# Designs tried in a protein design chat: VH-VL binders against q10081. Part 7

Target 1, 150 residues: q10081
Amino acid sequence: MSNLEFVYKYFNSLDVKELYDIYLLRTNVFVVEQKCAYPEVDEIDLKCGHLMLRNANGKLVAYARLIPEQQQTVRIGRVVVDPDERKNGYGRKLMLQALETSKQEFSSSKTFVLSSQEYAQPLYRSVGFKKCSDAYLEDGIPHVEMRLEL

## First folded at step 23 (VH-VL)

Design g3
Fold by ESMFold2, fold request of step 24:
Structure g3 (fold): chain C 150 residues (1-150), chain A 122 residues (1-122), chain B 115 residues (1-115)
Amino acid sequence: as target 1 above (150 residues)
Amino acid sequence: EVQLLESGGGLVQPGGSLRLSCAASGFTFSSYAMSWVRQAPGKGLEWVSLISGSGDSTYYADSVKGRFTISRDNSKNTLYLQMNSLRAEDTAVYYCARTEDTGYTYYHMDVWGQGTTVTVSS
Amino acid sequence: QAVLTQPASLSASPGASASLTCTLRSGINVGTYRIYWYQQKPGSPPQYLLRYKSDSDKQQGSGVPSRFSGSKDASANAGILLISGLQSEDEADYYCMIWYNYAWVFGGGTKLTVL
């Protein structure tokens, strides 16, 4: 059996290797795999929490960032599973942990939001998110806002 | 320097009401979340309620929801607990406590009052 | 099932160590939660001792001796308060606490006897 480990750190607590692993995973999926040239690293990373899922070998297999917003809201962004690790249920495990971690690290948070591409909507629905906007473009790719209220 | 002083406890009949007060001094009251915590005679601690520094967020233990109301008056540096429909099991020492709030996270209760005693009996 | 479970009592000798456990309910992973510890002596309000989530996310209360420390036992799904070099004044009730489902939740407390 493979032991999974979640690690959560606010930006200033990340070490150099963790940051490298995060950006490698994010750029490999969001820029390279999706063939979408854009500046994937942004200033939000400096002021949010970073949730990492590592397997028993220490490989970063899934990631999300947790962004506190006003009105007791947390935005979950950059949700990604390593392409070679898909179909292991890590996306759902990541989302469930993101919700539990947000309630711990942002004590008053009771509204959760994300911007979803079409292919990812079933994942988010499976943990209770519902579409709450019409489609819009983000870097030329259609997205919808999804929301979960507790 | 930092002080919390509870008042308003006493003997009350079941079904009755009391309002507890907690006077705060020595710190910027509106910058801190505040909690009520109670302890029945010979028993452990039970958290009752929390209110955010601004007063915009309130939280209650299931045992008191719908009966107790936490509030604060930041202009008077005072925390309140309105207790209605009191029951025998509400008999306890009630502490107010300053709850660390970093703007994102509630942390430990770093300053506690000496408590005020509420007795519910006929 | 209680969210947090503590043994009702524990005895240890002066100079020895006491390990106080705070076990989370099955289905609540101790790794996600920050465990807070309080000490209470008879007739007094509780006092904050320390909190522990991980070695990189922990805090000692002001004036709390270094012989008090926090840790976790992941296999037991428990937070741990270690008190080393026990002294007679350490005889007290000890409570763990977490923020869970928008509420502070205390454990039932452990009475530590030093004899």
Scores: ipSAE 0.702, ipTM 0.891, lowest interface PAE 1.4, mean pLDDT 93
Fold by ESMFold2, look of step 23:
Structure g3 (fold): chain C 150 residues (1-150), chain A 122 residues (1-122), chain B 115 residues (1-115)
Amino acid sequence: as target 1 above (150 residues)
Amino acid sequence: EVQLLESGGGLVQPGGSLRLSCAASGFTFSSYAMSWVRQAPGKGLEWVSLISGSGDSTYYADSVKGRFTISRDNSKNTLYLQMNSLRAEDTAVYYCARTEDTGYTYYHMDVWGQGTTVTVSS
Amino acid sequence: QAVLTQPASLSASPGASASLTCTLRSGINVGTYRIYWYQQKPGSPPQYLLRYKSDSDKQQGSGVPSRFSGSKDASANAGILLISGLQSEDEADYYCMIWYNYAWVFGGGTKLTVL
């Protein structure tokens, strides 16, 4: 419980092992587990912040990216928990830290947005996000836009 | 040379109003966020307010919210603080300070004025 | 509880080191925050010294000697300003500051006396 560690770095500050861990986790979940073939690694990664949650063994157990957008907005994306580490509350811990870290690193930003699959909406509602669009398809999977305004 | 010069301090009664000014020179004023920071006699620093370079975003300490208004005139390179409903606790030296504004993030206050004194007393 | 707590005073000898602490309120994790440090001498406005979030995210103020450095003590939930090789001119008030909840927040300040 007490041996969890959050690490936040902008892309150019990541070391090679951190980048490897991030892409391993993201591709294992978003491509392999979800059986969705698409270019998971994109150019947004080069221009955003990367939030990592590590356990006592140093394992990357959860991750999100924090993307500054116009109009004092931060997009939280690629929200993922390692499949073997689920049901430990890491998703909520990650989202709370993503908000706090965003307010530090993008200090003028008061609007937070994300694109949520249906299964993840309860998590995002639990930290204050509200649905703000109809469902739409991304790579064949239904999503909704969700927003938190402070 | 980068310079900030506060003015408009003075003696006012509780419940009164006062307007502070901060004249900026030696840099592109509209590219910087600006803050007011105050220091009561013998006390520590207290941040009062911040305004973004464009003027579109403003922030206030809870102690002054609803009573003070920060503004700027980028054509005159001047920062303002309108202070209404003044209280004895507002007695302080008021500094203006330049704040880095990257478009997303506010960083340290790198240039400070010499301050202007506001005294609120009966 | 105050957001940032600093001891009111600290004394150290010339040539020694002083370690000034800035403790964040319980529930605010120091690891998330960039800690800014300012020096103020009597009759003068504050002067920016440095900021520290991590070894990969830190910045020394222009003209600030390298004997001033920042760090964190995670177990104490505190930011640290280390001043090594203390000189008489280092006698001053020192403030920490963070951006918290859309506001700059200063600590109460530490008066450093060089004896």
Scores: ipSAE 0.695, ipTM 0.892, lowest interface PAE 1.7, mean pLDDT 93
Fold by ESMFold2, fold request of step 24:
Structure g3 (fold): chain C 150 residues (1-150), chain A 122 residues (1-122), chain B 115 residues (1-115)
Amino acid sequence: as target 1 above (150 residues)
Amino acid sequence: EVQLLESGGGLVQPGGSLRLSCAASGFTFSSYAMSWVRQAPGKGLEWVSLISGSGDSTYYADSVKGRFTISRDNSKNTLYLQMNSLRAEDTAVYYCARTEDTGYTYYHMDVWGQGTTVTVSS
Amino acid sequence: QAVLTQPASLSASPGASASLTCTLRSGINVGTYRIYWYQQKPGSPPQYLLRYKSDSDKQQGSGVPSRFSGSKDASANAGILLISGLQSEDEADYYCMIWYNYAWVFGGGTKLTVL
């Protein structure tokens, strides 16, 4: 096996190197690669779960945050794969694990939502999400809401 | 003192119905999720059903879906299990148990009743 | 295939250690799940012992001796209940449990005999 390891922690359980790795990955993709000059770090990070995928060398190769919302809903956000690690199927592995982790850590969660950029919709459809809105701007980038109901 | 007391067990023929009750005392009933767990004679534990503290969420084992209904009356501190279309394999001691309902996560069942016996035979 | 598999029985001597396994079905990764352990003595309802997800996410039941501990064996895809310093009163049935697909699921139980 590839020795992939998922690590899930609520914010207050993160150590400083985990937080550093998360913010390095998120800012490199969402700010630098996407050339999106909006604040990446927000207060939601303080009140959600953080799902990390690490390879055998301990490198953070994929990440998502799991945000409990009302009405038995979990929002999956900041879904990212390290640019150098793309095309290894890590995005799909991450999303499947995010769903299973959400059902474990948020026991009654039956609705899963996310805001998807156009390029990511095929990934989310592959794990059962369906578009449920018209396009809208989020930080200047077109998004659609997608939902999975159980 | 936290207490759970089951009642309503008895002898019933296949296809019959029973309603179990679990009287709760010594804690804020609506703050806890409640489960029914059964154990057939000489067998292991089988979780049957769970209801959230508010009563808004219910869950069932596949073996009882469509036949059993869990409910609660928070004004009477009472948990119920309506059992319909009973089968011989439903013969068991039925325990009620409480668990913390954090609003997000269900954890262990920390307090159990002593059980009530249901026997399904012709 | 059962979601959780436990050996039906295990014997160990007083003062020794017993390692009780709870193996998850292939395709269900033990790393994702919080494993709960219960003890049941004849004629009594079950008693909560402890839960374990990771060293940073675990909890010992009230009044449960520290000689009971939880862990995981990732290579075996199993949760582990370790009982050190076995005493005669540890003779009981032991069940593991997880929250899986919106249901509590128990293992089949292990009868521990202390001889």
Scores: ipSAE 0.706, ipTM 0.887, lowest interface PAE 1.4, mean pLDDT 93
Fold by OpenDDE, last read:
Structure g3 (fold): chain C 150 residues (1-150), chain A 122 residues (1-122), chain B 115 residues (1-115)
Amino acid sequence: as target 1 above (150 residues)
Amino acid sequence: EVQLLESGGGLVQPGGSLRLSCAASGFTFSSYAMSWVRQAPGKGLEWVSLISGSGDSTYYADSVKGRFTISRDNSKNTLYLQMNSLRAEDTAVYYCARTEDTGYTYYHMDVWGQGTTVTVSS
Amino acid sequence: QAVLTQPASLSASPGASASLTCTLRSGINVGTYRIYWYQQKPGSPPQYLLRYKSDSDKQQGSGVPSRFSGSKDASANAGILLISGLQSEDEADYYCMIWYNYAWVFGGGTKLTVL
């Protein structure tokens, strides 16, 4: 829980190791663990910001991407915690930082949105998000839209 | 040449009001956010307020919220700061500063005026 | 605690390197922030020097010598302004700045004396 480091970079600022770690973590979780074959790597990666949480050993333990949208809205996506590092509060830490970073990097942002897997709603509610849609399927997985207005 | 020129400073009593102006020239005014930054005598820099290029977003330091109002007239290339309920601690040189505005992100203040002095004293 | 903390003063000799520190408050992660630096000389408005988020994401102000550079110290949770080959004209006040919680926040400034 100590000696954690957050780093936020855009795609062009990522080094090869950072990119590798991000894609490794995302694919291991969103594709392999969740048994969901979909185009995990997409063009949004080229345009969005990448928030990385590393532990003292340099391991990427959590990740999210921040996507600017219209009307001073920021979408928080690809929220993931390393399976071996879960239940350590990293998810909440990540989300709090994601909001802080959004306000920092996207100076005029006022609305924050995300697509939550149904089971993950408590995490997002804990930082102020509220459900704002009915359930829908995203890549075969039940999701809900959540929003935080500041 | 890019230039900012502040005006409107002066001596005012506590509780009084003052309106500062900043005339901009040499650049597309509406393409930039504008900031007010003040500096009390012998003290450091304190950001006061920012207004987006379009004028639709405004931000204030906690120390001036509810008392100061930032505005702009893009047709006149002019930035304003309406200061009400002035206090002694508002005494400072007030700078207007051009601030990059991408629509999502504000960046640094790359052009500064020479400042206008506001003195609040009884 | 202040969002940004700078030492009040720093002295260095001509030709030496000066490292100015901008420490972020605990809980504010320097690795996620772009740090801006300004120089102010007596009787003059501040001048923008540079901004630094990372080596791949940085910008030098117009006319600012390359001997001014930005970096970060993650262990100290601080932004760093490095002035190499210190010259007498570098004697000035230096302020760091970040955008935090919908506000520009300046550090207290560091008075750099060139001995």
Scores: ipSAE 0.878, ipTM 0.947, lowest interface PAE 0.5, mean pLDDT 96

Design g3
Fold by OpenDDE, look of step 23:
Structure g3 (fold): chain C 150 residues (1-150), chain A 122 residues (1-122), chain B 115 residues (1-115)
Amino acid sequence: as target 1 above (150 residues)
Amino acid sequence: EVQLLESGGGLVQPGGSLRLSCAASGFTFSSYAMSWVRQAPGKGLEWVSLISGSGDSTYYADSVKGRFTISRDNSKNTLYLQMNSLRAEDTAVYYCARTEDTGYTYYHMDVWGQGTTVTVSS
Amino acid sequence: QAVLTQPASLSASPGASASLTCTLRSGINVGTYRIYWYQQKPGSPPQYLLRYKSDSDKQQGSGVPSRFSGSKDASANAGILLISGLQSEDEADYYCMIWYNYAWVFGGGTKLTVL
């Protein structure tokens, strides 16, 4: 798995192909696969960091956003693995890298939060996140808030 | 001219304490994080501690956690390092270094002092 | 294993190019890190040279000659400091550095000898 490559960039440093790949993957999963019509692209993209995982062929196989928030908190969002690349452990790899990169890019932050779809909780628990809210609907999909203190 | 000047080094016995100071001039002190980096004789660089510009955040190398305390007085443009329970392996030249503070993270150490020598020996 | 590994020494001739490597430990992905480089000459404190994350995210230290440049080798999971047109004055120790797990971490340093 040494052929995998992580790249972390802020919006202004993304090239056209990177941005294309990110939006393609996100829309294919969060909008099409999940049958959820919502403004997937938002202004947060302009301000947050973008973590990309590519395989040896250069394909974007996984992605996440790192969003700084107040009170030394980083929100990890838009966590996605390519449907054709699932079951390869990329989700866990992505989350571990997300935490590592967060420590670098937001060094004063010690709290990490995310909104997990209910079915995805095991992934986040595997890296230390704990549920910290009741279930709620986000764009019609059941979610829970999860938190990790480091 | 931007300048950092360390002081407070000296000879101390194991288990002893020492307080280093770093006087800053030529720049807005509170706008920068500050770091201590040490170098044992004939060895490489080892980061010791960092304090944010505001002083609200501090970081330590595992080798000094619980023993060293970094602090700053922005009204005096001075950085401090309180070193307790000193060990022989703490023997080194201690540099203070200006570290860019972006508000989110920290960048490079662009200005260094000449260093002050700490020797821990029986 | 150390977070950053540098060769202990490197020799090159005047006018030649020297490539100094900073290899990140397995599991630490070089593509996500800013790698900082410092030069230290005997009896002097370190001097900041440059930082490199990507071609769009890099910075050259003030007064640092353009013959010093940073890059990465993804296949080797390493940061690279390239010194072109080596001069005798470039003989020094070179350290790489990253911010890792809430700490600055230095490599062991490379002693560059200009023959």
Scores: ipSAE 0.768, ipTM 0.919, lowest interface PAE 0.6, mean pLDDT 96
Fold by ESMFold2, last read:
Parts: sequence; structure tokens; C-alpha cells
Structure g3 (fold): chain C 150 residues (1-150), chain A 122 residues (1-122), chain B 115 residues (1-115)
Amino acid sequence: as target 1 above (150 residues)
Amino acid sequence: EVQLLESGGGLVQPGGSLRLSCAASGFTFSSYAMSWVRQAPGKGLEWVSLISGSGDSTYYADSVKGRFTISRDNSKNTLYLQMNSLRAEDTAVYYCARTEDTGYTYYHMDVWGQGTTVTVSS
Amino acid sequence: QAVLTQPASLSASPGASASLTCTLRSGINVGTYRIYWYQQKPGSPPQYLLRYKSDSDKQQGSGVPSRFSGSKDASANAGILLISGLQSEDEADYYCMIWYNYAWVFGGGTKLTVL
């Protein structure tokens, strides 16, 4: 809690170590831990903002990407907390900061969307997201669209 | 030469209406968001309203919501502020100002007009 | 309470430095916000000076001398405008501004006097 630091950068402002830390965290969770082989790194990363949460030791403990879309919408994606850092409330802190950062960095953004697996829905509901689609499969994993409007 | 020129100020009674104009020249008007900022005599700056470059998004200070309407005509390079239900506290110099509209982010107000004076008095 | 608070006045000597503060309301974290600074001289519209979010996300206004700089004091929840090497023409009103809750918000302004 104490000495936590949020860092936000658009892709072109990332340094090479920041990019390495992001991809290490994302692939370790989304590919390795979840045992789901897919092209996790995509071209969206080149055109979005990257929100990092670091602890006092400088470790990247949580991450999300903020993707501007049309109609005053920001998509929050790749939401992840380091497995060894879970149960510290970082997921909720990350989501609250993602919303506030989006309103600063995408000045007109009033609609926030994400694609959620079942296990993550309680987190997103706790910050005001509501389910807005039927379940669908993404790489064999059930997902649902969730939305928050301000 | 980039220039903004306000007009339409004057004396008006409480409850009255007035429309301000801001004529823009020397730049691509539709590429910029526009704001109205006011300053009451002897007081600080108060932002009033902003409209996006396309005109699709509008924003208002709480003090003017429901009474003022910002609009723009990109074919005439002109910004407007329709002020209704005017009150004595609306008395101020009204500036128009432009800000870069990157499509995502509004930044600083880089060019300001010289202002037009609105006086609301019975 | 006000979203942004600035001291009403500040005095400093020619050649010295002035540190102008812009304090955000306690529920608003200064780290998230880009702080914009404007100078206004009597009888003139404001002029943009600079903006600061972090050392990697900042911008100096065109023609603004490098002796004007921005920073933040996280422990005070404040943006800071530093003016070093004060000159008599720096005597002016200074305003901070942020984009907050879908609105531009100005601080109340600080009148800087250069003795």
C-alpha cells in the first residue's frame, strides 16, 4: 500500500525495460499460468496507453492497457496482477486508477468497456461495471462484455 | 497570424440573453477545441465552456449549466456562446481560447482573444 | 472545497527564486493530473507558460524561458511552478489549471510581486 507508484505512458514513451516488464507479466499470467497458447502480444499495444503499478522495490505488480475507441469510449484490457502479489487489493486499486487516468488522458471518455472472464467479474462489478453481453468463447475461454457509463 | 476576436458583449438586464461570437483566423479551425473563459472585475479566471473540434462534445462549468450553450460553425470559423437567464454574477470579460484537440486529449489554451465585456445590471 | 488552491500573493526579490504552489483537494491525487500554468499581466489575456505531469511528460510553452519550470510535491499534493532568476517583468498573476471531471478548473491565482 505505502510507496505504491502508478506510472502511465503511451506506447512511444515506454522505455525498453518497462516494455520488457509488461510483456513478462502479461505472458507469465495469460499464456503460462492460464495455459492458453495464443498471440498475446498484438498491434493494439502500439496504439494505446500502458498503466503500471509498481511497489516500493520497483516490481511491476499490476498492469492494464487503456485503448481509446470511438464514441467517447475507453477499453481497459490485459488487466493483470502478479500472482505473488494477489490478495493485496491491487486489482481494485488498478481499476480505480485506470478510470481516473482514462478521464485525464482521454479527456472526453465517459464510457468504459472490457472483456471479462468469469473469475474477474466480481472485481469489475465492485468498481461499477455491469455485464452487457451474453457469454462468448475467446480461445475456448468464456468471456462477457462489461460496461461502465459516467 | 493566428487570431481570435470576440464580439457581442454589452449591457443586459438580469434574466436577459446575449450571444457572443469569436472569429478565428490563421489556422484550421476544426482541428482545435475551443473554450470560453471569463474573468469578473478584480477576480480570477473561471472556465465557462468547451466544444470539441468537430462540435460533437460540449462541456460546461456547473455555474452555467442549463443557461449557456456553446456552439461552432466550422464553415464560418466562428465560435458562439448563447447566454440565457443572465445573472449579475455573469458580469465579466469573456475570452475565447483555442486548445489542441488530438482526438483524445485536450491540452493547454495556447491562443486567447482580447475579450468582450458582458455587464448584467438592472 | 475548491479543487485547486493557490496562495493569494507571494513576494520575492529580483534574482531570487519564487515557488508557486497549486494544491489539489485531498481526494484528488496530484500524480494523476497534468498541471497547466498561465501568466496574466494587467490588461492582457492570460498566456500559457508550461505543463507538467512528470519529468517524462512535460512541455514548455513557445518562447517561455527555461528559468520557468514545473514540478510536483507529492507529500503536499501540489503542483509547483518555479521561477528562478526573478526579473521585474515576472510580476504578474499566475494561475494553475487541470482537466477534472470533464471540466477545466482554474486555481484562484497568485499575485507575484518582485521587489
Scores: ipSAE 0.720, ipTM 0.893, lowest interface PAE 1.3, mean pLDDT 93
Fold by OpenDDE, last read:
Structure g3 (fold): chain C 150 residues (1-150), chain A 122 residues (1-122), chain B 115 residues (1-115)
Amino acid sequence: as target 1 above (150 residues)
Amino acid sequence: EVQLLESGGGLVQPGGSLRLSCAASGFTFSSYAMSWVRQAPGKGLEWVSLISGSGDSTYYADSVKGRFTISRDNSKNTLYLQMNSLRAEDTAVYYCARTEDTGYTYYHMDVWGQGTTVTVSS
Amino acid sequence: QAVLTQPASLSASPGASASLTCTLRSGINVGTYRIYWYQQKPGSPPQYLLRYKSDSDKQQGSGVPSRFSGSKDASANAGILLISGLQSEDEADYYCMIWYNYAWVFGGGTKLTVL
């Protein structure tokens, strides 16, 4: 646990290797693993913050982006754990850090929202999120909106 | 010239109340969040409270929650700190500090007043 | 168990470099935080020195000499204030600060003596 490192940067502060690692992980999971062809890289990347979790070897093992929205809300998106690094509790660790980083970076944020794939709800519930919408399809994958009020 | 001037400090008994004021000048007051920071004699800095530029958001240190109230009057360029149920440990120099507010993030305290002394003693 | 821990005192000679540490409590990841530094001299209010999140996200306070710089030590989970070419006028108390859990949190401060 002590060998893990969290880093939070905005797009313009990312170095080439960091950006590469982020896009590699995201595309490998959200496009390839999930067999979903969609424009994974988008303009939101340019404006949001990027939370990276690296292990002792420097490998990016988990990632999320933090997107400020109106009404003191922060959206947590592109939550991903490396397929080879799953079942290590990195998902929950990532979400806890994402919440804290949101409070730190977006000082007045009190509401946190995310779009969860249906199967991933337990992860988000474990850190306090609650389902707040009916199921809907996003790129052919069932999702639900989840919310945490602090 | 940007300036902050605190007032309202004094001697008060435990359980008493004081109201501090901070007069701001030389800048657009409503564009900045404002903080109170205190320093007990011979001790370090302790943040007390913050209020956003618009006044919509307020924050308090756990040590003063329920007892202190931060407010502001942007028409008067004045910050306030209502202190109730004062305790001996509240004895300190109280500084008001201009805090950058971008609308999303609070940043550093770049302008400080000279402070006003609050002494809580029997 | 404090959120931020600073050594009580540090001494260094004029012309030397001083490295002031601000250690974050376990579980608080320094790599995600912007660390703020303040200088306070006797009888005066604190003065903002600089803030540091990363090399690409940092700011120097107005009028603050370039010999003051911020950095991080990930292995120590600490923010660092480096003062190069120490001057006698640099003798002061130095405080680090972060925004944590909807609050500004100061370190205990370090008294820097220039011998």
Scores: ipSAE 0.884, ipTM 0.947, lowest interface PAE 0.5, mean pLDDT 96
Fold by OpenDDE, fold request of step 24:
Structure g3 (fold): chain C 150 residues (1-150), chain A 122 residues (1-122), chain B 115 residues (1-115)
Amino acid sequence: as target 1 above (150 residues)
Amino acid sequence: EVQLLESGGGLVQPGGSLRLSCAASGFTFSSYAMSWVRQAPGKGLEWVSLISGSGDSTYYADSVKGRFTISRDNSKNTLYLQMNSLRAEDTAVYYCARTEDTGYTYYHMDVWGQGTTVTVSS
Amino acid sequence: QAVLTQPASLSASPGASASLTCTLRSGINVGTYRIYWYQQKPGSPPQYLLRYKSDSDKQQGSGVPSRFSGSKDASANAGILLISGLQSEDEADYYCMIWYNYAWVFGGGTKLTVL
């Protein structure tokens, strides 16, 4: 995985191809694969940071949003790995980078939160997140809030 | 005119203490984070500490943690650096630097003082 | 290994271009960082030059000539400061900087000599 490249940009800094790749990956997974019709593209995209992982061929293999919140908190959202690129450890790599990038871009951040689909909790626990809520439905899918405090 | 003026440098023995001050003028002091950056003779720049505009957040280089304390008095437009348990390797010119503070993100140091010299020697 | 590595020195002729590199330690991905550059001349404090994250996310310091520009080399995992049309007055030490793990981190600096 020596040829992997992380890039972090805000919406206004994304080029057309980057935006296309992001939305393609997100819709293919969160809408099509998960069989969930919802407004996947939202206004948060306009104000958050976009973390992209590309392989040596330039393919977007993983992605996450970094959303600043109050009280020195960063929410990590839309965590996704390309279905054809799973089992390569990209999910954990992405989360580690997401935390690093959050500490870089949001300099005073000390709390990191995310809404995890129930089945995805092990990934986030592997990088230090802990469940901090009961299960709830988001677009018909069971989720839990997870938190990491540094 | 935006200006930073350091003071308090001097000669001190190892294990001694020294308190640096930085007087700011020409800008809204509380709207900016402030940093201390030092430079040993003939060496490169080393960040020492940062304090947010509000003073609620402080950060330190590993080399000075537990020994140095950064603080500020926004009513006096003054930044401080309390240096305890000084070591020979702390010998340097200490610069005060204005650092952009958005309340969440710190950016570059755009204004620097002329520096004050600290010499730690027996 | 240092977080940021810069070559100790670089020489170039007047009118030529000089490329100063700031290599990030392995595992620290340059594509995610804003790289800051400073210039320091003898007997003076450092001066902020510019910051660069991407072509659409960059800033030039006040009064800094346009011949100074920032970029990145992803393959080298490095930030780059390009000085075009090198002038004798550009002879100085140049430092890169990033915010990493709740700390400002400077490179070791590069001494640029204008021949």
Scores: ipSAE 0.876, ipTM 0.946, lowest interface PAE 0.5, mean pLDDT 96

